# VH-VL binders against Non-structural maintenance of chromosomes element 1 (nse1), part 44

Target 1, 232 residues: Non-structural maintenance of chromosomes element 1 (nse1), of Schizosaccharomyces pombe (q53ek2)
Amino acid sequence: MEKERQDGLSDKHKFILQYIMCRTAGVDNEQVRELVQEQYGETATVEDVINELNNSLHNFDFKIKRVQDQLDGRLTLHFQNLSGDPVSQMATPYPPVQIELMRKIIEWIMKCDDYQYSLTTLQIQKLSRKEMGLAPSVIESHLHTFERDGWLRQREGIWTFTNHALAELDAYLHNEYESNLYECNACREIVIAGYVCDCGYCLHVYCCKHLAHVNCINCNTPWANATVIGRW
Short names: E, the ipSAE of ESMFold2; O, the ipSAE of OpenDDE; V2, 0.75 times the mean of E and O plus 0.25 times the DockQ between their complexes.

## First folded at step 19 (VH-VL; framework fv_ciduvectamig_arm2)

Design n06 (from m06 with heavy chain E33Y; at its last look DockQ between E and O 0.57; V2 from the best seeds 0.00; counts 0 for: pae E 2.3 > 2)
Fold by ESMFold2, look of step 19:
Structure n06 (fold): chain C 232 residues (1-232), chain A 126 residues (1-126), chain B 110 residues (1-110)
Amino acid sequence: as target 1 above (232 residues)
Amino acid sequence: QVQLQQSGPRLVRPSQTLSLTCAISGDRVSSDYYAWSWIRQSPSRGLEWLGRTYYRRRWYDDYAVSVKSRITVNPDTSRNQFTLQLNSVTPEDTALYYCARDQGIAAAFLYYFDYWGQGTLVTVSS
Amino acid sequence: QSALTQPASVSGSPGQSITISCTGTSSDVGGYNFVSWYQQHPDKAPKVLLYEVSNKPSGVSSRFSGSKSGNTASLTISGLQAEDQADYHCSSYTTSSTYVFGGGTKLTVL
């Protein structure tokens, strides 16, 4: 148990908050669960502690967002500042040209053809040369920096958002790219890895695996016929 | 500590609208971790889930097919509560009504109800 | 969708093990692992005992266990105690994005 203070938070709650805040790229939900159990006892839940933190943080335009990995369902927790421009906050250490490149990469990912929500290194190089006049070696350097800093991830030269970037960009993507984004019908989060049925019903890979029987709930068409979102 | 406190009239005449309120303390009705459900209990049918509301950048609703044409679940962020409205009631709507916190949004895939209100017995009778 | 089927009543003596069944369809109990169980004492709201077939939330005794085979889920109470006398309800999430409940089982501890 803990003693609730007049501000609604215990010293144990504040410890958990600081733990999450110090891990800016996000922290594994299970690691926080272990800390919650150490502080409050074996039967305490991370969900209740994080919810109580968010009740207090809401008044200061902060929150802890729980992000579910779209492929394997692994949960991470991300401390967010809701009061600023997310792209500027993501790119604060970067010179103006690199900030402009970040905005362009976001646009190019969101406006990808064929539901890919990802770009090859070559695609980024060609678009950057055409739209910004940047050399391929400069792009490779900038992509390495974005990967190192946890904004983009790649597999075999195919680049897309990290879970951290999706958390930070959530409001921005909804405001600026509403007509280009898909939301999961199960959890209402942005889909960059999933399926969309011809009827428009959309699910993350993970959500589809655990919620769908064989066919789309909305139109009864087999999920085997659905359009794949993302490259994973 | 999360608590759900119900209120509303206990007698409703046929064809009128049943309206019940569930006040939330220790949580926010707009929390993006949970949904908020209404469930009723009668001797003839046992427990019956009626519907839910939840917030994910906007409000969403899910309703049981049996009541979908008659039900509305309304959130009220300023009072931190949510309301059941069931139109055109009949004596078959006589039941003990519960509100409950629903864990079943995809962010956990934990389809169960962890906190329940105290229950409100509503009688529909002429 | 249809209500889940439970026996109307079961009985046991203190120290015994009892099992309550919950039978549904491939659209609920059979199709998903989203079965939950609730204990309800007289004049009280239900209290969750199990979720996802066999998982226990905080504070639930190890005497309660759950399993599922095909379209039938089971709640087992071992080491029966007097306070276990209550109504027990099963629930499942469905492929129609709704919930269904069983009719309930009255457990009498003799």
Scores: ipSAE 0.592, ipTM 0.815, lowest interface PAE 2.3, mean pLDDT 87
Fold by OpenDDE, look of step 20:
Structure n06 (fold): chain C 232 residues (1-232), chain A 126 residues (1-126), chain B 110 residues (1-110)
Amino acid sequence: as target 1 above (232 residues)
Amino acid sequence: QVQLQQSGPRLVRPSQTLSLTCAISGDRVSSDYYAWSWIRQSPSRGLEWLGRTYYRRRWYDDYAVSVKSRITVNPDTSRNQFTLQLNSVTPEDTALYYCARDQGIAAAFLYYFDYWGQGTLVTVSS
Amino acid sequence: QSALTQPASVSGSPGQSITISCTGTSSDVGGYNFVSWYQQHPDKAPKVLLYEVSNKPSGVSSRFSGSKSGNTASLTISGLQAEDQADYHCSSYTTSSTYVFGGGTKLTVL
């Protein structure tokens, strides 16, 4: 057992923490696993190390959160600042107008009709112009920034949250949009890509694939009849 | 290293409540990575999962159908422990009880028990 | 919720390979790939050997392997050693979000 420094973390733990912190968009769980094994041997687990880190980080309002991709189940680790409003924390790198735009985009995504939890570029441009007076070119630039920085992703002009964004905005989304969000009954995380059965049972796409297969666990109704959440 | 230390009475009278505590070291009961389970073992029934508690922005509990009406698994964040309460016990509840960490609910879908307590033999007898 | 079916006992000589079966239903072993195996020595808590049918946690010997077909999972121990003498338990997650265990198998190394 390596001597824990006065701050309660070993040098190896600090190294792993630094590794995670330096990757602001998140880090693949497998990469961290390799690092952990390199540092502590093959018997060490990522989960145990992360838990130990979190025990220390808790006192400083930080946390390492593990996020599972809602589609393919890929695991990523994210360093989170739990102090204050995560959107407001973005004020450091972004001007006020971009913060406001992000706040609006979050709102529009969360309140989107038909459980889409996504917006087209045109929708964002239209809404931003209407509500903020922003030109399309300016919006495009800001969207590019948000995409670059790992907050939003786009596929074929459809925008939604990244796993990093979901991690960072978790508390914010629950607090501000509780009535607009679905939680997975299996893993208890927010669903932006999944299914909701008529009985109300909700699963991520990945969770459905692995836990529910063909029928709803709650009412045994085929998932083929379920409502699709998100665009994917 | 994660350690689970069990405590509680080893003798319980019929119709009374069986109570056990599992103290956690090296991890937090409120961890969003794991669940915390109670499992018992008897010669007649083998290993039997009883229930679990876990934290995901709020506390959740799952119980086995066989004991659902009588069981409560409670976390204690202040002491970093979780407890088992089994009401209205009968001699059939005599077993070796284990607390265990469960890797089942959150991300990764591993669904196994990696750390176990030392076990507590609880005898239900008049 | 019914226990998974395991043979009560199996035996083998050192160096041999033995297989322990665990049979369930479509609601557990057949429903998921969430079968785990545990080794339990006398007066000790169970120790996980395999999870998700065939995955090994860190520190588990390569002599242990697992497979599944239909409603039956199998644990294979190759190169049987004296220290392998123990009780072995299978477990499966269920469609009811619960765990079910097998009845356990006593392995004797002759």
Scores: ipSAE 0.665, ipTM 0.870, lowest interface PAE 0.9, mean pLDDT 91
ESMFold2 (binder alone), look of step 19: mean pLDDT 91; pTM 0.942
OpenDDE, look of step 19: ipSAE 0.656; ipTM 0.864
ESMFold2, look of step 20: ipSAE 0.561; ipTM 0.796
ESMFold2 (binder alone), look of step 20: mean pLDDT 91; pTM 0.941

## First folded at step 20 (VH-VL; framework fv_ciduvectamig_arm2)

Design o01 (from n06 with heavy chain A107P; at its last look DockQ between E and O 0.62; V2 from the best seeds 0.00; counts 0 for: pae E 2.2 > 2)
Fold by ESMFold2, look of step 20:
Structure o01 (fold): chain C 232 residues (1-232), chain A 126 residues (1-126), chain B 110 residues (1-110)
Amino acid sequence: as target 1 above (232 residues)
Amino acid sequence: QVQLQQSGPRLVRPSQTLSLTCAISGDRVSSDYYAWSWIRQSPSRGLEWLGRTYYRRRWYDDYAVSVKSRITVNPDTSRNQFTLQLNSVTPEDTALYYCARDQGIAPAFLYYFDYWGQGTLVTVSS
Amino acid sequence: QSALTQPASVSGSPGQSITISCTGTSSDVGGYNFVSWYQQHPDKAPKVLLYEVSNKPSGVSSRFSGSKSGNTASLTISGLQAEDQADYHCSSYTTSSTYVFGGGTKLTVL
């Protein structure tokens, strides 16, 4: 009797898994949907294939996480190692000084003022000089490396986490920054773009719009009056 | 290939605790893609959602107001199942009980039940 | 008893179109577009036909369609067939973060 079908992955499942694993910054759910349909036929669903992969991966402390963008709701798929140190895994190609800079940037983002959960290039340069003695040109180089590798994103010099970084750092942020962290009450994921009511009820931008909430369901205060989280 | 298999007693005495089990194959109860619901059906009330549990770094639950003081839904990751406990039952709790996979938490908040157990008819009597 | 109101029974002949209504309030059917419909044959569990008012899961016949106006959602079955004889249930998510169901409709195919 063959054991492969009960305990192992088919060649088509392995191909889909490899496709996702090789795209460490994440892959668009619709690109994987197209690939699943090519491999299994048009009646096959991405959801079923990914669930089958995750059932096999679970016992090895791996998973494929489906991540919803906090602003527009786009879905991406991210391969995760659940048993490792997430910052060390993010920074495997980097020398020690870049690893320490990444840990500091995470801290500075999580502890920034006014619910911004983002930093300007100038803020990072000032903090890096003060706390690490690094020159501004060195910081610019490191930031562009982190952007290239899919850990940070920026808009006009305002830096924050990518969806990939949020997925990879989830346990680390919860363990190290519990008192600085907001969670969405609708989907239970970390909020860096959203709203928080005075009562503490918190939603992502997308979750608030998708649920068509005019008022906070906890205290009935209009969302138009809520504190904005993030810069978006 | 997701299948939900129910088990539990079909007769429970008034004032006792009703306990039902839903075993999951083809998926994991700890999947952060889905929630896991209990729903019951009777001629007088039709289908009635009772409550659910789901995992997002920790376990969350939601319960219907009608049973909130008496209900617990517990996951068991080692056996890949979840249980319904309904305390202090009366004959009005006589119903056909279903477990179901619940799409209502992630992603995109679709709010329907795609896989159902076979049903367990529970009689509360004598 | 049930939070959503459905007719108790509906009948139709093969080939006809029939419509089953599901009426709620502004706190459920009227407040959101999170209405789903289920078909239930005797001694079987319900099976989802529609979600978000009108969307179909994989494998659901094009003969089933859904719509909503105000506080009332509707399931329409076109080209009625003998196997459509079953109970039909509507459901909605509510502004109180719960699910509610209709009382069910028994469809008889003559």
Scores: ipSAE 0.550, ipTM 0.783, lowest interface PAE 2.2, mean pLDDT 87
Fold by OpenDDE, look of step 20:
Structure o01 (fold): chain C 232 residues (1-232), chain A 126 residues (1-126), chain B 110 residues (1-110)
Amino acid sequence: as target 1 above (232 residues)
Amino acid sequence: QVQLQQSGPRLVRPSQTLSLTCAISGDRVSSDYYAWSWIRQSPSRGLEWLGRTYYRRRWYDDYAVSVKSRITVNPDTSRNQFTLQLNSVTPEDTALYYCARDQGIAPAFLYYFDYWGQGTLVTVSS
Amino acid sequence: QSALTQPASVSGSPGQSITISCTGTSSDVGGYNFVSWYQQHPDKAPKVLLYEVSNKPSGVSSRFSGSKSGNTASLTISGLQAEDQADYHCSSYTTSSTYVFGGGTKLTVL
């Protein structure tokens, strides 16, 4: 029974919090689980500890958010600063031009055609050149930075949000791009990789696989006929 | 440690509204990790899930079809509790009512109830 | 939704193994691996024993195990002890985003 310090958090809780905070790109839920069990025993759950942490963090406009990978369902935990515009908060590590570029990339991803929620390198280069006058080499450098820092991921030259980015930008995306968003009917999170049925029912790839892999649970239409969201 | 403490009347007249409260300690009703459910138990029907409420940027509710037309599950963030309202009760609604924490909202969540209230026997009688 | 089907009662002697079945449909037990089992002692709330068919929460004895085949889930209690005398309930998530419970099984330790 660790005595809670005056700040309301035990040393063990602080340790776990620090562990999560130090991993800026997010931490695997399983790693945290192991840590929690090590600290509190096998009866302790990650969710309970995180909830307790969040109770304290709430007063300081911080939160630990759990994100599920939309494809494989892997869970990660992310320390979030809820104060202000998350993109503006990037001003600390990034020059203004990079912040602006990030804002634009977010916009382009969210407003891209056919619900792809992704951009090719070429598309980003073209748009950035057109709108910001940035050279391709400069764009490439910035993209590399964003990838390194865990905001964007690329596969075969196709760029989209990381789970970390989705966590950090959650409120921002809902506020700025509500009309461009799909939410999963199962987990209520933003869908950038999933399916949308003609009836409007939407699921992540993972959620679809595990909850309704054959037919839409809303209208019983096969998912094979659904519209694909994202490039994956 | 999470604790659920139930309160409310134990006797309700037919056609009236059954109201119960579940106070949460050690967790928040607005947690995005869990849902909050009501379950009842009777000798005739066994355990029966009634409905749940949960917060994901906004409040959501799910209800069992059997009571959907009569049930409301409401959160109260200010008091960190959630309530059950069941309208137009009949003797068939006589049961032991439980509130419970529900982990089953998404595939990433486990679909079971880990913490339960102490239960409240509610009798519907004239 | 119709309740899952459980035997009304089962009995066993100390040290024996017993199995409780829970039969549903393709919309619940057969549709998902989201079957949970609960132990309920008299005048107590149910306590979770298993989730996702066979996973054990922290603090649950290794004597409890679970399996599923088709539309039937099973709870096995090995090394039966007097303290195991209780009611056991199965539950499953459904395709309708609801929960369904079994009728419950009374376990008597002889």
Scores: ipSAE 0.780, ipTM 0.902, lowest interface PAE 0.7, mean pLDDT 92
ESMFold2 (binder alone), look of step 20: mean pLDDT 92; pTM 0.946

Design o02 (from o01 with heavy chain R58K Q103R; at its last fold request DockQ between E and O 0.71; V2 from the best seeds 0.69)
Fold by ESMFold2, fold request of step 21:
Structure o02 (fold): chain C 232 residues (1-232), chain A 126 residues (1-126), chain B 110 residues (1-110)
Amino acid sequence: as target 1 above (232 residues)
Amino acid sequence: QVQLQQSGPRLVRPSQTLSLTCAISGDRVSSDYYAWSWIRQSPSRGLEWLGRTYYRRKWYDDYAVSVKSRITVNPDTSRNQFTLQLNSVTPEDTALYYCARDRGIAPAFLYYFDYWGQGTLVTVSS
Amino acid sequence: QSALTQPASVSGSPGQSITISCTGTSSDVGGYNFVSWYQQHPDKAPKVLLYEVSNKPSGVSSRFSGSKSGNTASLTISGLQAEDQADYHCSSYTTSSTYVFGGGTKLTVL
């Protein structure tokens, strides 16, 4: 292991940072773990290397965000700019109408009924027509662009945020939709797929399964009675 | 590189507040990869986890049920430290107190203490 | 009392292998693989030996190994050496989002 630089980032740290930065849609944590072990040895941890990078990045308003998939628990790493308007940064290549559509879709997802945190294509088309005067064919085109660019995902016409979008929008969602958010009590990240007990205790699908919770630890009510968050 | 240095008074009167400080070098108390725990040790009870604080956009705390009504763990980002405050102490609170870096927050699910302070023996007596 | 049960003491001769048990419940050792082991020399802070039952952090000797079956985790020290004389503690994370420790085991090297 390289020990010549005691007070700053080593060339190995800079290599890991560049690897992550070049993969703007995020990188699988296990790929980075393999790279860390190759560069630093078999007992090196990705957590320590990324934390050291973040200690250096903190003063420049940058961060490597770790995102857990809410269903299967797979971790990805995302390089973030913590300053500025995340929606404008996401949508810089888009004309102003598409930027405002993205802001509206975010609002509609965060405020949708029945804790679904997702919208059907028809719901988006209806709301877009009503609130923006956009034709359904225009919406279909924009949604496929947002899907292609990695901001939204869909399953059978049901649209929600990708993990990449959740990473980029983290500050925006907390600032603008604080009263509409659920946060996981295990990992403290936004929940769009999970469970919430009547007492307010909330877990991602994966965190609930991984931690083997039978009853809510806050009120001892069975999780079988909890409200489901999201459609998955 | 990471070091935890403890400080605080070693004698506390019953019914008063026990207060200890843990200063961190080589890391940030506000890192979102770690939590910061207090653990005590006595001959009759062995090691006993008391509680922790950690940062995830906000400060969160977890406390052991046995002390939850009396404990506070406070971070101080400007001094890069965290403190233990245990109210209304009795002689049963006499112990060797440790601070520790706690790796055990999701999503890593590692749940162990990798760096420990040097320990502070606190005696509660009149 | 401690939440996890360990023998109060164990002993062995140099070169031998010894095993220390740590027994909990389905709410801790049995419910998760979040068991860790700590070595503590006199007048020193504990030092982690193993995490996640059997994983070894950097700088820990290959002579230490761990396993788990049901509600019981085990620490094995092979090739016993004089410097292994210490107290050994097990710990587990719980389904109540807390940590629990064993009462500790004093290892004497004869």
Scores: ipSAE 0.664, ipTM 0.843, lowest interface PAE 1.6, mean pLDDT 88
Fold by OpenDDE, fold request of step 21:
Structure o02 (fold): chain C 232 residues (1-232), chain A 126 residues (1-126), chain B 110 residues (1-110)
Amino acid sequence: as target 1 above (232 residues)
Amino acid sequence: QVQLQQSGPRLVRPSQTLSLTCAISGDRVSSDYYAWSWIRQSPSRGLEWLGRTYYRRKWYDDYAVSVKSRITVNPDTSRNQFTLQLNSVTPEDTALYYCARDRGIAPAFLYYFDYWGQGTLVTVSS
Amino acid sequence: QSALTQPASVSGSPGQSITISCTGTSSDVGGYNFVSWYQQHPDKAPKVLLYEVSNKPSGVSSRFSGSKSGNTASLTISGLQAEDQADYHCSSYTTSSTYVFGGGTKLTVL
């Protein structure tokens, strides 16, 4: 027998919430969809169930956020704590030095020149040595930790944010780096992989493919002539 | 279950402002999963999308070009409702107005309206 | 933006299948798979039948189906019933980041 909570949530809601919360790096939308269908039937949608959860969670400064991959559009769900400093209140506890390093890396990524929104291992090592006095081996260890825990991803020595990091740092990035970030005109999320037209219109790679096709929606200039955001 | 309840005056004089309210139950106006739209229907123009409001860290508004210069869609989180204001109305603005929940925002991008208000007939007449 | 083109009226007998067309341009129906269909009974608000050309929301009968070819989307109603008598509207997202609707089709069940 399903037990209803005082806030209107059911045991099924609790189950879904617990499932998402236990997966700190995020959960694939399809996995959640399967659970929702199992619990609520085939007519239930992830959006509806998550929205219902969020209607209660917001009172406690929590949120389940869906993130769309900026390249391929893959959807993941993330439990977010909206209270306090998101960098200091990461799901995985880090020593103070690692928190500081994370803050620096965020800054370096966000202030990176030429729309790159990424750093090489060498850049991180050099900057960390200069600003924090950290040895390369220590930096390497911390980077591995950040990668393992789903904050940073690395490809061929190039580091940038994961979708999980983007979800967790969303408010922080908008608050601290407003002048340094691009926002997608379609989905209103931060762009670290996308295009910016000369007219200023900006889209994620996926959003561009999905919504804009060949030309800028704002000025009709081909996206082929747009500036590329990020290294992908 | 989501319900939308509309209210507002049904008669507006030319050059005045049309104002309608849509009260939301079973959902929040500040939901980051849905947008909230106004649509009108007339025999001459059929169904016409007017505009929407939605929340992403801050409030965003999208308006149809045909009414962009005259329209304002505002949320009210305290009352869990959103409003339509259409300035400088003419007889051409006479229509049945609907509020609706809009699924045409990220991340779903489904671009349809799943819940509708009961509709409000607004007549512009001297 | 100009409205999508629908036939003004269609009719059918109970048990028959009917199709309603919705014709747009490359900037709407032909440009996206974001076509939706709505049923509207007299003095009622529109009810969504299909989204993304052929997907059914919860509670929608399997008798309703949708397709698209080029700039034309189609709603097919199989096994026509008396309750299907209503107005039907198509809609599409556009390259102008707006919604466009068709003129509506009145379906009469004979």
Scores: ipSAE 0.700, ipTM 0.883, lowest interface PAE 0.8, mean pLDDT 92
ESMFold2, look of step 20: ipSAE 0.600; ipTM 0.820
ESMFold2 (binder alone), look of step 20: mean pLDDT 92; pTM 0.945
OpenDDE, look of step 20: ipSAE 0.566; ipTM 0.849
ESMFold2, fold request of step 21: ipSAE 0.643, 0.661; ipTM 0.838, 0.844
ESMFold2 (binder alone), fold request of step 21: mean pLDDT 92, 92, 92; pTM 0.947, 0.947, 0.946
OpenDDE, fold request of step 21: ipSAE 0.625, 0.633; ipTM 0.861, 0.864

